# Designs tried in a protein design chat: VHH binders against p30636. Part 6

Target 1, 243 residues: p30636
Amino acid sequence: MSKKLKPFEILEDSCASVCIWLNGEPTAISNRAENLWNKAKYRVATDGAVNEILKRKSFVEWPHIICGDFDSINKQIDTKNAKVVHLPDQDYTDLSKSVQWCLEQKTLTSWEFENIVVLGGLNGRFDHTMSTLSSLIRFVDSQTPVIVLDSRNLVLAVPTGDSNLDVNLEMTTKMCGIIPIVQKETIVSSIGLKYEMENLALEFGKLISTSNEVTTSQVFLKSSSSLIFSIELENWVYKLDSL

## First folded at step 1 (VHH)

Design d6 (framework vhh_podentamig1)
Fold by ESMFold2-Fast, scan of step 1:
Structure d6 (fold): chain B 243 residues (1-243), chain A 118 residues (1-118)
Amino acid sequence: as target 1 above (243 residues)
Amino acid sequence: EVQLVESGGGLVQPGRSLTLSCAASGFTFSSYAYGWYRQAPGKQRELVAAIYSGGTLYADSVKGRFTISRDNAKNSIYLQMNSLRPEDTALYYCAAYGRKYSWGYDYWGQGTQVTVSS
């Protein structure tokens, strides 16, 4: 059966979200991201993000949870009323550990949420950006979708097999990419793209789909391996953060 | 249905004033921030003024000449435009940004034309 992917549901008031604010470049956090953070049912900040949240105190709510390994001797964090959670495992990134912890809260503590929105993670140090994509692949088969959002991009993992992807065209420039980051044969077929794929092998060093374009609000993807879908958000108009 | 309707545009001589109005319906007015944008022929759309819970913001080209305000009881925002110049000639749009709600994209009116000419 085809899996239904509805990444733009994170922008709907009917959906309860966890927002995870990652440490990164401040310009990654648009007023759209601030709105998502403020309306989130659960706000989770990594310890490195707290100072940026404090700088935005007139626009953003305080986190409910602050996650950290607490082994950094150079960090001094004002936690205020947030619950501090120790995530000491160094085999995984802060993002992977935070996502896993949130999913455990849904099972163990009666947390109720429909999706996880990651704010940032696609900027700053490039190896960290690749780690963000790795985390998306790790959680691709989760019943709870994980979506990465920054000021320009909406990024998610697409699972192996058949998927129907709902795209809100009015929120996007329609420019998209289909990226085979898993080190397995990735054969893709599509319906709803300007440059359709028909059993096309995608591979780093050979062919990847960049500067493609969605042509319909429903995109069908069939893939032999999980992959990354990236779409550019609409930026033709100024936001409050552009002044 | 979210709707923004602009009014108050027209033809004016340089140095004169105009007040633009934007009437909002279909959502909780007080939950949104608002902006006035303009697009001149052959140019990109630009933000002119914005009003939000933290205050107001103005583009450098209009600071001291334009004033944005809101009336929550009337579900309206206004742009008072003083000392108008030929370069202020543009189609003016109002837009709404959600602070507590998903807005998905900026909500826009259809625009009102302002022409400043001698």
Scores: ipSAE 0.000, ipTM 0.124, lowest interface PAE 17.3, mean pLDDT 81

Design d7 (framework vhh_7yz9_2)
Fold by ESMFold2-Fast, scan of step 1:
Structure d7 (fold): chain B 243 residues (1-243), chain A 121 residues (1-121)
Amino acid sequence: as target 1 above (243 residues)
Amino acid sequence: QWQLVESGGGLVQAGGSLRLSCTASGRTFSSYAMGWYRQTAGNEREWVAFITSGGSTTYADSVKGRFTISRDNAKNTVYLQMNSLKPEDTAVYYCAARYYGKSRGWSFDYWGQGTPVTVSS
């Protein structure tokens, strides 16, 4: 059975979302990202993100949760209005640990939410970008979708098997990429792209699908392994300066 | 055809308040996102505030904490409550509507004719 992926719902509805504000480049956080953060049912900041939130405190809401290992910030952060969650495991990134903790809240507590939106994580240190993609793959089979919004980029993992991806064509430049990042054979077929794939093997060092284009509001993807889908948003969507 | 009509502009002293209204005629607007833009002479039109069909709001940095956008779907009206007005807020204010829908076909951008706001010191 095809999995339905609806990443644009985070932009269309006042959905019950968790927003995770990830540390990184401040320019990754668009006006849309601030809007989503302020409207989030649950606001989770990584400990490295708190200083950026403080700089924006006149315009953005304070986090409900601050997550991290806290090894380096003993007396530095005013946490008065947020619950501090200690996540000491050094085998995983702050993003990966924060996502896992949120999913545990949905299962073990009264937290109710439809998706997790990660703000930032795709620029700055390149190794951190790769860690963000790795985290998306880790949670690809979660019943709660995890979606990254970084500047103009909306990025998600697509699971093995059949998926139907709903795209709000009006909100996107339609420029997209289908990126094989797992260390397994990735054979892809598509319907709804300008450069269709038919049992096409994607592999770093050989073929990857970049600068492709969405042509329909519903894109079908069949893949032998999980992969990353990336799509560029229209200026007015992420900047809110064209509407 | 769908028409947007702005009202509520005028002359106000610095530190004062104005409430702008924008009423749609000929069609319901409950499914549309609504926004306010402003333009000063010689400059491009700049975004001020935005409200989605679901009621979520976003503001330009220059007006955060001072302006509030709201909507009344029963009256087909969007409002911009402008508090603590500054001379720099002097501009012609435009109402805009955009249809998002599920995506398919065209986004329709409808614009009002504009309402002038002058803030004196």
Scores: ipSAE 0.000, ipTM 0.102, lowest interface PAE 21.9, mean pLDDT 82

Design d8 (framework vhh_7yz9_2)
Fold by ESMFold2-Fast, scan of step 1:
Formats: C-alpha cells, sequence, structure tokens
Structure d8 (fold): chain B 243 residues (1-243), chain A 120 residues (1-120)
C-alpha cells in the first residue's frame, strides 16, 4: 500500500496543524510561514525562537507553548499565557524534542491535529540544517506528517516503499531534489519527474538527484530506504505576492 | 520587497473627520483583501473595517455609519474615511493585507501604523 503525501494541502491551510517555530536565521521565516503560524491550531516555539517572535509581535500571534532547555531564552521575557515546557534532554535537538512532545500530546491529552509544520531549520548554522534533516528522517514513519518550510524551500521525508506525492504545480517552480540521506543503499524509481529514475542507486559521493523537475501533479516514488524530497516554491507563494 | 505605508493621521477635534490612506509598494494588491485595525497602549489590536478584493465591506459595530473603507486598485491604495470622530477613536491605526476571504483571519502584511488623536 502506498503512502499518500500531501504537503501542498498543509501549506494552504494550517488550521489543523501544529506549527513549530525554530530558533534560526530570521530570513527563514517568510510571510507564508507567518500566515501558517497565525492560523495554526497549536503554536509551539522553541525557547530560542521567542526573541524573534517578540521582534515580529505586530505581525504574529503569541505561541501557545514555549519549549526547550531554556539556554537561549531571555530570563526577563514575559511568556504571557504560553505554557512553558521544559525539555532538558541534551542528546536531542530542540526540533526533535518538540516534535516528540507534540506527538505525545496527541496520545496523552486532548490535542487534536493532523500534521506538523516546522518553520525554519534549513538556514543558518550548517550543523542545525543537518540535524533538521535527521529529525525529518526520525519521524518519517509517523502517522502525523512532518514538513519543513524555510524561506522558498518545502522539504519532507519520504518513507521506504511506495509513496504518491501530490504537488500543486502552480505553487512551485517545479525544481526539486531527491536526496539519499541515510547510510543505507537507496534505490529509487519515479514517475512524474523530468529526469525519471528507474531502479537508480543514489548515494552521497556518487549520484544524487538535484535540479530535477516535477512534470505532473502526482509524483510516484518507490525507494529502498527513506530519503529527503525538496521542492522550490514560487516567489508569490512564500512571499504572498501577486505577480 | 512589498511594503504598506499609512498616511493621513494626526490631531483632530471631536466631531471632525480624517482620511487615512495605505499604499502598497512594489506589488499588485488587487487580489488581496485589506483591513484597518487600531491599537491603544496596553490593549490588543482591534479590527475596524475590512474590504475584500471584490469590494465587499464589513465594519466593527463601534464604527458603523461613521467610517467608510474603500480601495483604488490602480493606485495600490486603501482608504479609511473617518467621520464624526470621538475621543475613544484615539489610537494607532494599522492597515493589513491578506489573500484570505474573511477579516478575522491572520494577515500576510502589516503597515507600520499612523497615530490618530481625537481631542475635545
Amino acid sequence: as target 1 above (243 residues)
Amino acid sequence: QWQLVESGGGLVQAGGSLRLSCTASGRTFSSYAMGWYRQTAGNEREWVAFITSGGSTTYADSVKGRFTISRDNAKNTVYLQMNSLKPEDTAVYYCAATKYRHYSGSYDYWGQGTPVTVSS
């Protein structure tokens, strides 16, 4: 049975989403990201992101949850009505811990949501970028989809086996990448890309699929291992501008 | 980058009128719905008026019959005509733009605000 991936439906409507605002470069948070955050069912900020949210206080809603180990939060910041959640584990990143905490709320409390949208995490410190991709792979088999929106980049993990990816062609430049990030043989077949793959071995240091192009609104991917799919959004989508 | 710039605020006496303008620079805004909000120190922003891309208008109960929102897409400008001003209308007025149909939704762009003071 193939997994259905619908990241563009999530991008259009965050009312059933958890949005997680990561500490990082301010340029990672587009006008689309602010809009998704404001309309989200649950707003979760990592402790280091609170300072950036304060700078944007005229444009963005306050978080429902502020989480982390509090290394980056100013001790004098008024948290308002936000619930503060202490996540002290140093073995995992703020993103990984925040995603896991949100998934636990689905089981342990009355939290009802359909997906998680991570805002930022692909810009700024390079080790943090790699950690964001690691976190996407960690949660790839979750029944609750996790996607990342960072500036013009929409990024998600694709699980082992068969997947059908719904693409809103009007919202994307169609430029995409299929990236083998796991340390395991990654054999990929595709339908719906300009540069189709047929049982093609992808591996860092050998062959990876970059600057590929989506040609259909439904892309089929079969993979022997989980991988990262990345697609570039049209300027008007992430900036919310009409051209 | 796209920017909203408000103008037309100032000091006015009770019973007077002011016209606020909000001009968008660099982008086509005819597909956007536009709203006016106001904020006093220590209070949350409150919605004042809303106009859809198609020209339909909605007003807060506190301003109905006194304020009129309109737009000129050729000039990338939205207006708020404020008549019969009261001291309680004193606030910083913000314009906002969204592609969403309804005024109660989040907004994609905000202006920097223009102060309006209504004295007796």
Scores: ipSAE 0.000, ipTM 0.095, lowest interface PAE 23.5, mean pLDDT 83

Design d9 (framework vhh_h_nbbcii10_fgla)
Fold by ESMFold2-Fast, scan of step 1:
Structure d9 (fold): chain B 243 residues (1-243), chain A 126 residues (1-126)
Amino acid sequence: as target 1 above (243 residues)
Amino acid sequence: QVQLVESGGGLVQPGGSLRLSCAASGFTFSSYSSYALGWFRQAPGQGLEAVAAISSSGGSTYYADSVKGRFTISRDNSKNTLYLQMNSLRAEDTAVYYCAAGRYKWSRTYPSYDYWGQGTLVTVSS
């Protein structure tokens, strides 16, 4: 049976999400991201993100959790309104460690949530952007989906095999990409895209699917390896004429 | 206390110009977390109509077809003020003009306008 991927459920009113706010470029956090953060059942900030949250204090809720290695220049942070979680492992990024910790809370404690939404991580330092994609691949087979959202993009990993992606056409420009990020042969077939793929080999240095377009609210993908799916979020400005 | 206060309305002749201002207090415009901002109007005996809007980043603008090419929306985050420059005014532009500030709902593609001004009257007549 095909795997069901519902990346737009993070934007639905009934969805119980963990939001992880990454240290990164402030422009990655839009008003949409702030609203997702405020509605989140659990709010997790990396220690480097706390200064940005403080700058937004009139618009955003305080984190429930502040996590990281705390190996930083700022020795004084008032964390009394949040639980501090020390994640000292230097072999992994703050994002990867935070996702793993949240999944452990679901398994080992009373945390109940349907998905993890990562705010930011797709701009700024390029090595950090690549690390964000690596983390998505690491958790691609998780029962709890991990989705990255910034001001323009919604990004997730698609597992090996058959997947059906539910796309909320109202929330996207429909422009999308299918990116072969793993170091393995990636053969892809699709249904529901303007530029359909049929057993098409995708590889960096040869062919990747960029500037594709979803044509249906359900997109089928078959892949021989895990890959990254990226879709552009709707430009809201033109919706104002329907007021 | 969050408040939006419009100013700059008044009586003007057809073909004239007015600049409306909307001063925000109790919250701030910023490059990091800002509001989508818009101008709406209500003519006598008519419903509320969207006139112009500017995105949270300031990089995108919208104009109603009835005002496109005549009106210009802008924002100054350092002054915490939204503007509407109205040129080539017509009798049908006569209305109470409201400024509004809103944030995106997590489940919507357009902002929910949570804050509204009290309105400023613009009368275009001889």
Scores: ipSAE 0.000, ipTM 0.196, lowest interface PAE 13.9, mean pLDDT 81

Design e1 (framework vhh_8k46_1)
Fold by ESMFold2-Fast, scan of step 1:
Structure e1 (fold): chain B 243 residues (1-243), chain A 123 residues (1-123)
Amino acid sequence: as target 1 above (243 residues)
Amino acid sequence: AVQLQASGGGFVQPGGSLRLSCAASGRTFSSYAMGWFRQAPGKEREFVSAISRSGGSTYYADSVKGRFTISRDNSKNTVYLQMNSLRAEDTATYYCAADYRFGYYPSSEYDYWGQGTQVTVSS
C-alpha cells in the first residue's frame, strides 16, 4: 500500500510527459525548462503564456494546445496550428483547469502520458504561488503525478499515508522542505532525512520542516494529511543563463 | 541518445546543387530540433540552418538564406539540406546536430553530433 513517487523521472528522459507552460515571470523559465518543453509529448500553454512563447520562438516549439478563459488573449492573435481549448470556469485557476483537461484527455481522447510537468508557478506574485500549491494538493491522489519545476525548485504533493520518494541525488543540492499546507494538523514520520521526523506534528504557526536535507536516494514519508515536498535543484539541471 | 549520420556530399561546380541527408538512429528523433553546421579548413564551425521539431519553423544563416532549404521527414528519421546556387565559399565539411531547442546558438551548445559529409565547390 505504499505509494511510489518518482518526481525526477521527468528530468531523466524515461517517460512521456505533458508540459504545461504557465503565465508568470519569464525568468522562471530556464534553458533546461525550454529543453523539457521541447521534448514533451504534449505541450500545453495557458493563454497568457503565448506572448512569452512568441518572444522565445527561436528556441522553443509551439504549443499543441492553448487553453484558458480567453480574457487575456487577443481575439486577432494567430494561434498557428495549436488547438484552442476554452476553459471558462472562474472558480478554478488556469493551472488547475489545464491539469484537469489533460487528465480528461487520457480517458476521452486516448492521450498517453505518464506525468504532468508544470513550468513556472513558483514566482512573482505570492498569491499565484499559493494557487500553484493548492492545485498540487487538488491532484495529489491522481494516478498521473503533477510536478512543478522552476529554475531552482522541484515541488510536488505527497498523499496521506505511506510514500516512498525516489530522489536522484546527482540532480539536487539535497536541501528540502516538508510543508503542511493543508489547513489541519499533519503528523509526519520520515526515513532518509538529516533531520528525521517521528510522529512529529507540523502546522503553520508552530513547527514546519524547512532546510532539511535528503541523505539517501529513497525517502520514506508517512503523513496523516497530504503535504508539499520541495527540493532544490543543482544549478546545472536548470541553467539560469539567458540565450 | 540519438546517433546521427550525414551523407550526400561531393564535388560540384559553382552554381550547382547538392542535397545533404542526416539519418538519425534512436527512438527520439521527433523530439529534437535539428541543425546543420559547417567547418571550412582552418575555420571554426559555423551555423548554417535549423528546423523545429515539427518542421513548422526554419532558421537560416544570412550567408545561405535564399539558396539553402532545410526540411525533415519524421517518418524516415531524416533531416535534409537542399543546397542551390553553390559557391566556392560553401566548401566545407557539413555536420548535422540535434538539440531540444530550435534556433541559432553556438555549436558547443548542441547535444548530439554526426560524423560530417564533405562538400567541395570548385571551378
Scores: ipSAE 0.000, ipTM 0.114, lowest interface PAE 19.2, mean pLDDT 81

Design e10 (framework vhh_h_nbbcii10_fgla)
Fold by ESMFold2-Fast, scan of step 1:
Structure e10 (fold): chain B 243 residues (1-243), chain A 126 residues (1-126)
Amino acid sequence: as target 1 above (243 residues)
Amino acid sequence: QVQLVESGGGLVQPGGSLRLSCAASGFTFSRYSTYALGWFRQAPGQGLEAVAAISWSGGSTYYADSVKGRFTISRDNSKNTLYLQMNSLRAEDTAVYYCAAGTLYYRPYESSYDYWGQGTLVTVSS
């Protein structure tokens, strides 16, 4: 059965979201990202992100949750107004641990949300960018979608099998990529792209789909393995202050 | 040439109501330049104070603690008009009211707004 993916719901004000603010380059956090953070039903900051939130305290709401070991947090910060969650597991990234904790709250505390939007994680140290993509793949089969938003991109994992991806064409430049990041055979077929794929093998070192283009508001993807889909947003979407 | 034009100011009794309007002159509201619309006020001898602000869709608003529950901000993008419905007016609400347009509704600071009106006087007096 085909899975419905609706990543643009995070930008349409239609859904209750968890927003996770990752430690990263400050330029990754746009005015749209600040707006999404402030509107989020639950705000989760990683410990490395708290210093950036402090610098933006006149524009952004305080987190409900602060996750991490607190080595990177300004010692003058009063965390009593936020729930402190210690996530000491060294085998997983801050993003991966934060997503897992939020999903557990749906079961344990009756948190109600429809998606998780992640701010940042695609800028700064390259190894951290790869960890962000790894976390997306980890949660690809979650009933709660995880979407990464940076200063110009919307990025998500697409599961093995059949998916129908709803794209808000008005919000995009239509430029997209289909990236085989898992260490498994990735054979892809598509409907709704300028450069259609027909049982095409994607592999690092051979062929990856970059600079492709969405041609319809609904894109069909069939894949033998999970993969990453990325699409470029129009400037006005991620940067509300642009003209 | 680009300007916001306020109207609806005047004299009103304590406990009364007044509706302010702000219309764009020489430009139209857009999600780029007028994502946020807001009202500021300045009482005689005082500094400028943020009163209320509203996002493009109207789905997000800001209100100063002094006016919460009494004032309602709204916008009509098709008419390029911003409104402030002022209820249960108090003598302390006496001020020149300015409308302003900018990009972030939750940044209720003068420096966050790019376009400003000329101001309209509201006097609450018995």
Scores: ipSAE 0.000, ipTM 0.131, lowest interface PAE 16.7, mean pLDDT 82

Design e11 (framework vhh_8cml_1)
Fold by ESMFold2-Fast, scan of step 1:
Structure e11 (fold): chain B 243 residues (1-243), chain A 122 residues (1-122)
Amino acid sequence: as target 1 above (243 residues)
Amino acid sequence: EVQLVESGGGLVQPGGSLRLSCAASGFTFSSYAMGWFRQAPGQEREFVALISWSGGSTDYSDSAKGRFTISRDNAKNTVYLQMNSLKPEDTGVYFCATHRWYPGSLYSYDYWGQGTQVTVSS
C-alpha cells in the first residue's frame, strides 16, 4: 500500500501539530510560519531560537518547551513558564534531538499530535541545511510526518517504495525538486510531473531532478530509496496575503 | 474587500476615558496582528498599540503604557483600545491597521481604516 503524504493539509492547519522553531536566519520564518507557530498544539523552540522569538514577542506566542544543550541561549533570557529540556547529546543536532524528544512524549507523557512542522533550517549556514535534510531522512519512516517550512520552501522526505503526494495547486508555484540525498543510486518513477521519471536513476554528480513542475493535485512517486521532495510556495501563501 | 471601520472617538476632558472599536471584514481576522496608530494635528502618524493574532502578546508606545489597553474579540472580528487618564497630548485621529510581518521588519501595515477623531480639551 502506498504511503499518503499531505503536507499542504498540515501547512493550512497546525492545531494538531508540534511546531519546532529552529535557530537560524530571520528570513527563514515567514508570516505563514508565525501563524502555524501561534496555532500549534505544542510549541517547541530550540535554545538558539529563543533570542529570535524575543525580538518578535508582539507577533508570536511563547514556546511551551525550550530545548537544547544551551550553548546558543542568552543566559539572561526569562523562560516565562516554558519547560526547559536539556538535550546534551553531541552526536545529533538540536533539530534531530527535538524531533526525537517530541516523539518520545507521545509514549511517555501521552502528548497527542499528528505531525511535526519544523520552522526554518534551510537558510543560513550550509552545513546546518544539510543536517536538516539528514534529520528529515532519519524520521522518514515515522508514523508522525515531519515537514520543513523555511521561507518559501516546503520540504519533506519521501520514503522508499510508493507514495501519493497531495498538492494544493493554488498554493504553489508548482516548481519542485526530487533530490537523491542518500549515499546510493536512487531509482524513481513518477506520475503528475511535467518532466516525468520512468525508472530514472538519480544521483549527485549525475542526474538530479531540479526545476521540475507539478501538473496534478495527486503526485505519485516510486523510489528505491528515501529522497527529499521540495516545492516552492506562492508568494501570497508564505507571506499570508490571503486577505 | 478588506475594510476597517473605527468608532468610539469624541470630545473628552483631561483625565477622562474613551473606548475605541475597530470592526474588521474581508479577511481572516483571527490570523493577523492588529494595531492602533494616531496622528496629532500637524504631526506625523505614530504607533500607539499592537496585539498579536491570539491576544497573547501586546506592545505599547511609551506614551500609552499604563494608560491604554488593547484587546480583541476574534469571534466579533473587532479590536479595541481602552484609553484612560487622557491628556491633551492624546488628541488626534486614531487609526486601526492590520500588521503583516516580513523578515527584517518589526512593523509593516498594509490596511488602514479611515480613523476616528479623539479630542482632549480643557
Scores: ipSAE 0.000, ipTM 0.206, lowest interface PAE 14.0, mean pLDDT 83

Design e2 (framework vhh_8k46_1)
Fold by ESMFold2-Fast, scan of step 1:
Structure e2 (fold): chain B 243 residues (1-243), chain A 122 residues (1-122)
Amino acid sequence: as target 1 above (243 residues)
Amino acid sequence: AVQLQASGGGFVQPGGSLRLSCAASGRTFSSYAMGWFRQAPGKEREFVSAISRSGGSTYYADSVKGRFTISRDNSKNTVYLQMNSLRAEDTATYYCAAGPYWLSRYSDYDYWGQGTQVTVSS
């Protein structure tokens, strides 16, 4: 059973996306991220992201949804043009709760979208970065893909079993990483990488696949557990406008 | 560095039109995204419009959307702002700025040119 992964679909104008803006470092948000936010069918800001959106209000559209427990948001911020969604669960992060809420809107209400793009979340506080990766792993088996765009990087979780990853070779430097972050054995085989893996055990503290390179537009991955795939985008992709 | 010169400002009556021009010299103009900003007396500088290096992508502030059009001619090293249906609140000094990429924040733009004054009054 092979799962089709199309992470570059988020960069296609025809694809309906949810964008979730996390509280992250301002410099982590590229002008492509601002463009994707503006074109998103649904714009969801975590409560910690509202102040950054306000600083960028001349370049970015207002969120449709502001969600969280409102611990980090100033109560005097005008939210009148956004629906406020209270997510009080203390056992999960704001990103994890926001993704879950969006998936619930797709199944329980009128929301129609093909993917969730998370803006930021891999810069700033390191514990928050690890939490972002944990959220990607949590939703790895979702029929709606969750993809992180952070500066020049496109990052997603790859499920256990067989996956066929569609790569737009024109949009990437082709530099990639296959990272075993789950706390169990991760044995990987690949087709379509410069440094192919054949039943190769990956583990933090031992061997991880960094500075690998995509050689074909379809990359086949077989893994004994879920993992993180990271790929570097060309300058013109994350900065917008081709030269 | 690139040098920018804004021109085309002047006095116009409400409902009138003006076309502002920003001429670039020095570096390769087509390497920069371009933006227009304005500043009214006693107010901070605000974003008006931006255009990508190729001209394929444009953005407008809500206050000017539908009334202003930004365009560029890379063969002439010039960016334009066509201003229609002008209102008294459009009165400001207009500045052009060059940045490394499209939808740059105000702080990301370098090479601010000399402004051109636009006065909308009867």
Scores: ipSAE 0.000, ipTM 0.135, lowest interface PAE 15.7, mean pLDDT 82

Design e3 (framework vhh_8cml_1)
Fold by ESMFold2-Fast, scan of step 1:
Structure e3 (fold): chain B 243 residues (1-243), chain A 123 residues (1-123)
Amino acid sequence: as target 1 above (243 residues)
Amino acid sequence: EVQLVESGGGLVQPGGSLRLSCAASGFTFSSYAMGWFRQAPGQEREFVALISWSGGRTDYSDSAKGRFTISRDNAKNTVYLQMNSLKPEDTGVYFCAAKTYLGWYRPSDYDYWGQGTQVTVSS
């Protein structure tokens, strides 16, 4: 069976979503990201994100959960209005640990949610950007979809095999990328892109698909390895000024 | 002791206006989202309006949007619902509620509830 990917549905309503506010550059958090956060069923902030949430308190709801190792918390941060979750594992990033913890709540504590949207993680220090992409690949086969919204960028992992990606053409500039990030030969076929691929090998240092363009509301992708799909949102979508 | 006390209900003609108030005590009001719900006889409790802990976000049901305005005064521990262009369909007992955890559109998402105030829209 082909996997159905519907990332644009999350942009329209996060009431069944977990939103994770990742520590990073403040400019990563658009007005749309604030809207999604405020509507989210569960709001999870990494410990380093709390100071930014406090700066936005006139427009942004408080987190339900604050998680992390707490090595970097400001002593003046008041966490009394959220449940604090200690995630001490040093082998994984705050994002990776937060996603894993949320998925465990679905199993262990009967949390009910359909997807996870990560706010930020693609701007600032470049090694952290690569770590965000690595985390998307880690969870690519999860039954619970994980997407990243950072400024105007909507990014997700696409699994090995066949996928059908639903695209709301009115919400995007249609500019997209198909990026081979794993250390395996990645052979891709597509239907619904301006620059179609037919059993095309993608590899860093050779060919990667950047500045491609979505031409249909349903894009088919077949890949021999998992990969990253990125698409640019229209200005009005991410600069939403009101709820 | 947690307490929510609604006031401002009454009888009004179609097209009229009412302002409901809810006075809160016994919890950290400024840390809680506040909602208004209503219940007509023989029906389930339904969502009307919501305001975030900071007042920075508001949401309304489709029937309330454009006619009702929710607001809050954290210094006075009070939430308000200004109701304009009232219709017979708006008749019901109006409840204020407070929440801190999960979602905010379902009655089951709310931690504390008032006793309600009756609103009747009739000619």
Scores: ipSAE 0.000, ipTM 0.139, lowest interface PAE 17.0, mean pLDDT 84

Design e4 (framework vhh_8cml_1)
Fold by ESMFold2-Fast, scan of step 1:
Structure e4 (fold): chain B 243 residues (1-243), chain A 122 residues (1-122)
Amino acid sequence: as target 1 above (243 residues)
Amino acid sequence: EVQLVESGGGLVQPGGSLRLSCAASGFTFSSYAMGWFRQAPGQEREFVALISWSGGRTDYSDSAKGRFTISRDNAKNTVYLQMNSLKPEDTGVYFCAAHYTRLFGYSEYDYWGQGTQVTVSS
């Protein structure tokens, strides 16, 4: 009944992941993001991300898949060694379309992976940041978790109902947020946070949970609507500096 | 003051070898990816080889693969290009370049050397 959320699995050595590299702020892609991309079982780049990957060619592996509507890609870019996937629907973002396509590969082909890691998407244009959060909510009930790594932040959607969130306390500053972004009543109860919630209504313009703190390696969340959970990583985690 | 100083160019016969060096000063060399580019008379400047800041990754143009080897010595602030099986079409001015790679993975071309002449002729 209670959904198990394990966002820190993507930072541990054993996970088979899809990495999706978004067209966004270059500084959103940390050394950890490059490491995850290079270790990914499947590397998917949006068409606009290809120019940034070329600039990082000596540090990062080439994508397996390049997807999008191809309006953003420079015509001089050699895409020949990657499978090109045309996703022309303009009603959805590149992120939403790429996630959907990967989930279809898992069900319809031989693709096997445990999670989808989205690299970037939370910095730059504010409307793009909101679109990234909307995409996370769209896929909140997916059997395959979707997790955003942007700079120092791990961000995921939490579904309606009961969830147990596994936190690697050594990899985080423990600073977190519980953000009601769905236009529905969002009543939250928690166990494992410094500022506990007890049937607390969260709403933009009234109360939102920012600068909260994880106190346990398992955090329980009960919510009347889906919401966004955000947690900050330690410097050594996203920079890949020696501990 | 930032400086990249290339050396090791010269005249060599087809099939010969040359080793180019680029000595860097005035910046934190070990934080930069280093590349080699060349420009032949009347041609555009072209990429030859690139080495990551750690030395763990290298990349080569199609014309350089199997013949050229890029390496670096971070203790000596120097990048090298070993060129074997040289051909007349390898003739040109060879430039050393530095790319800054930020901790968040952004890269940008920051510094260029003055170049060293390589001539392959019988």
Scores: ipSAE 0.000, ipTM 0.125, lowest interface PAE 16.9, mean pLDDT 83

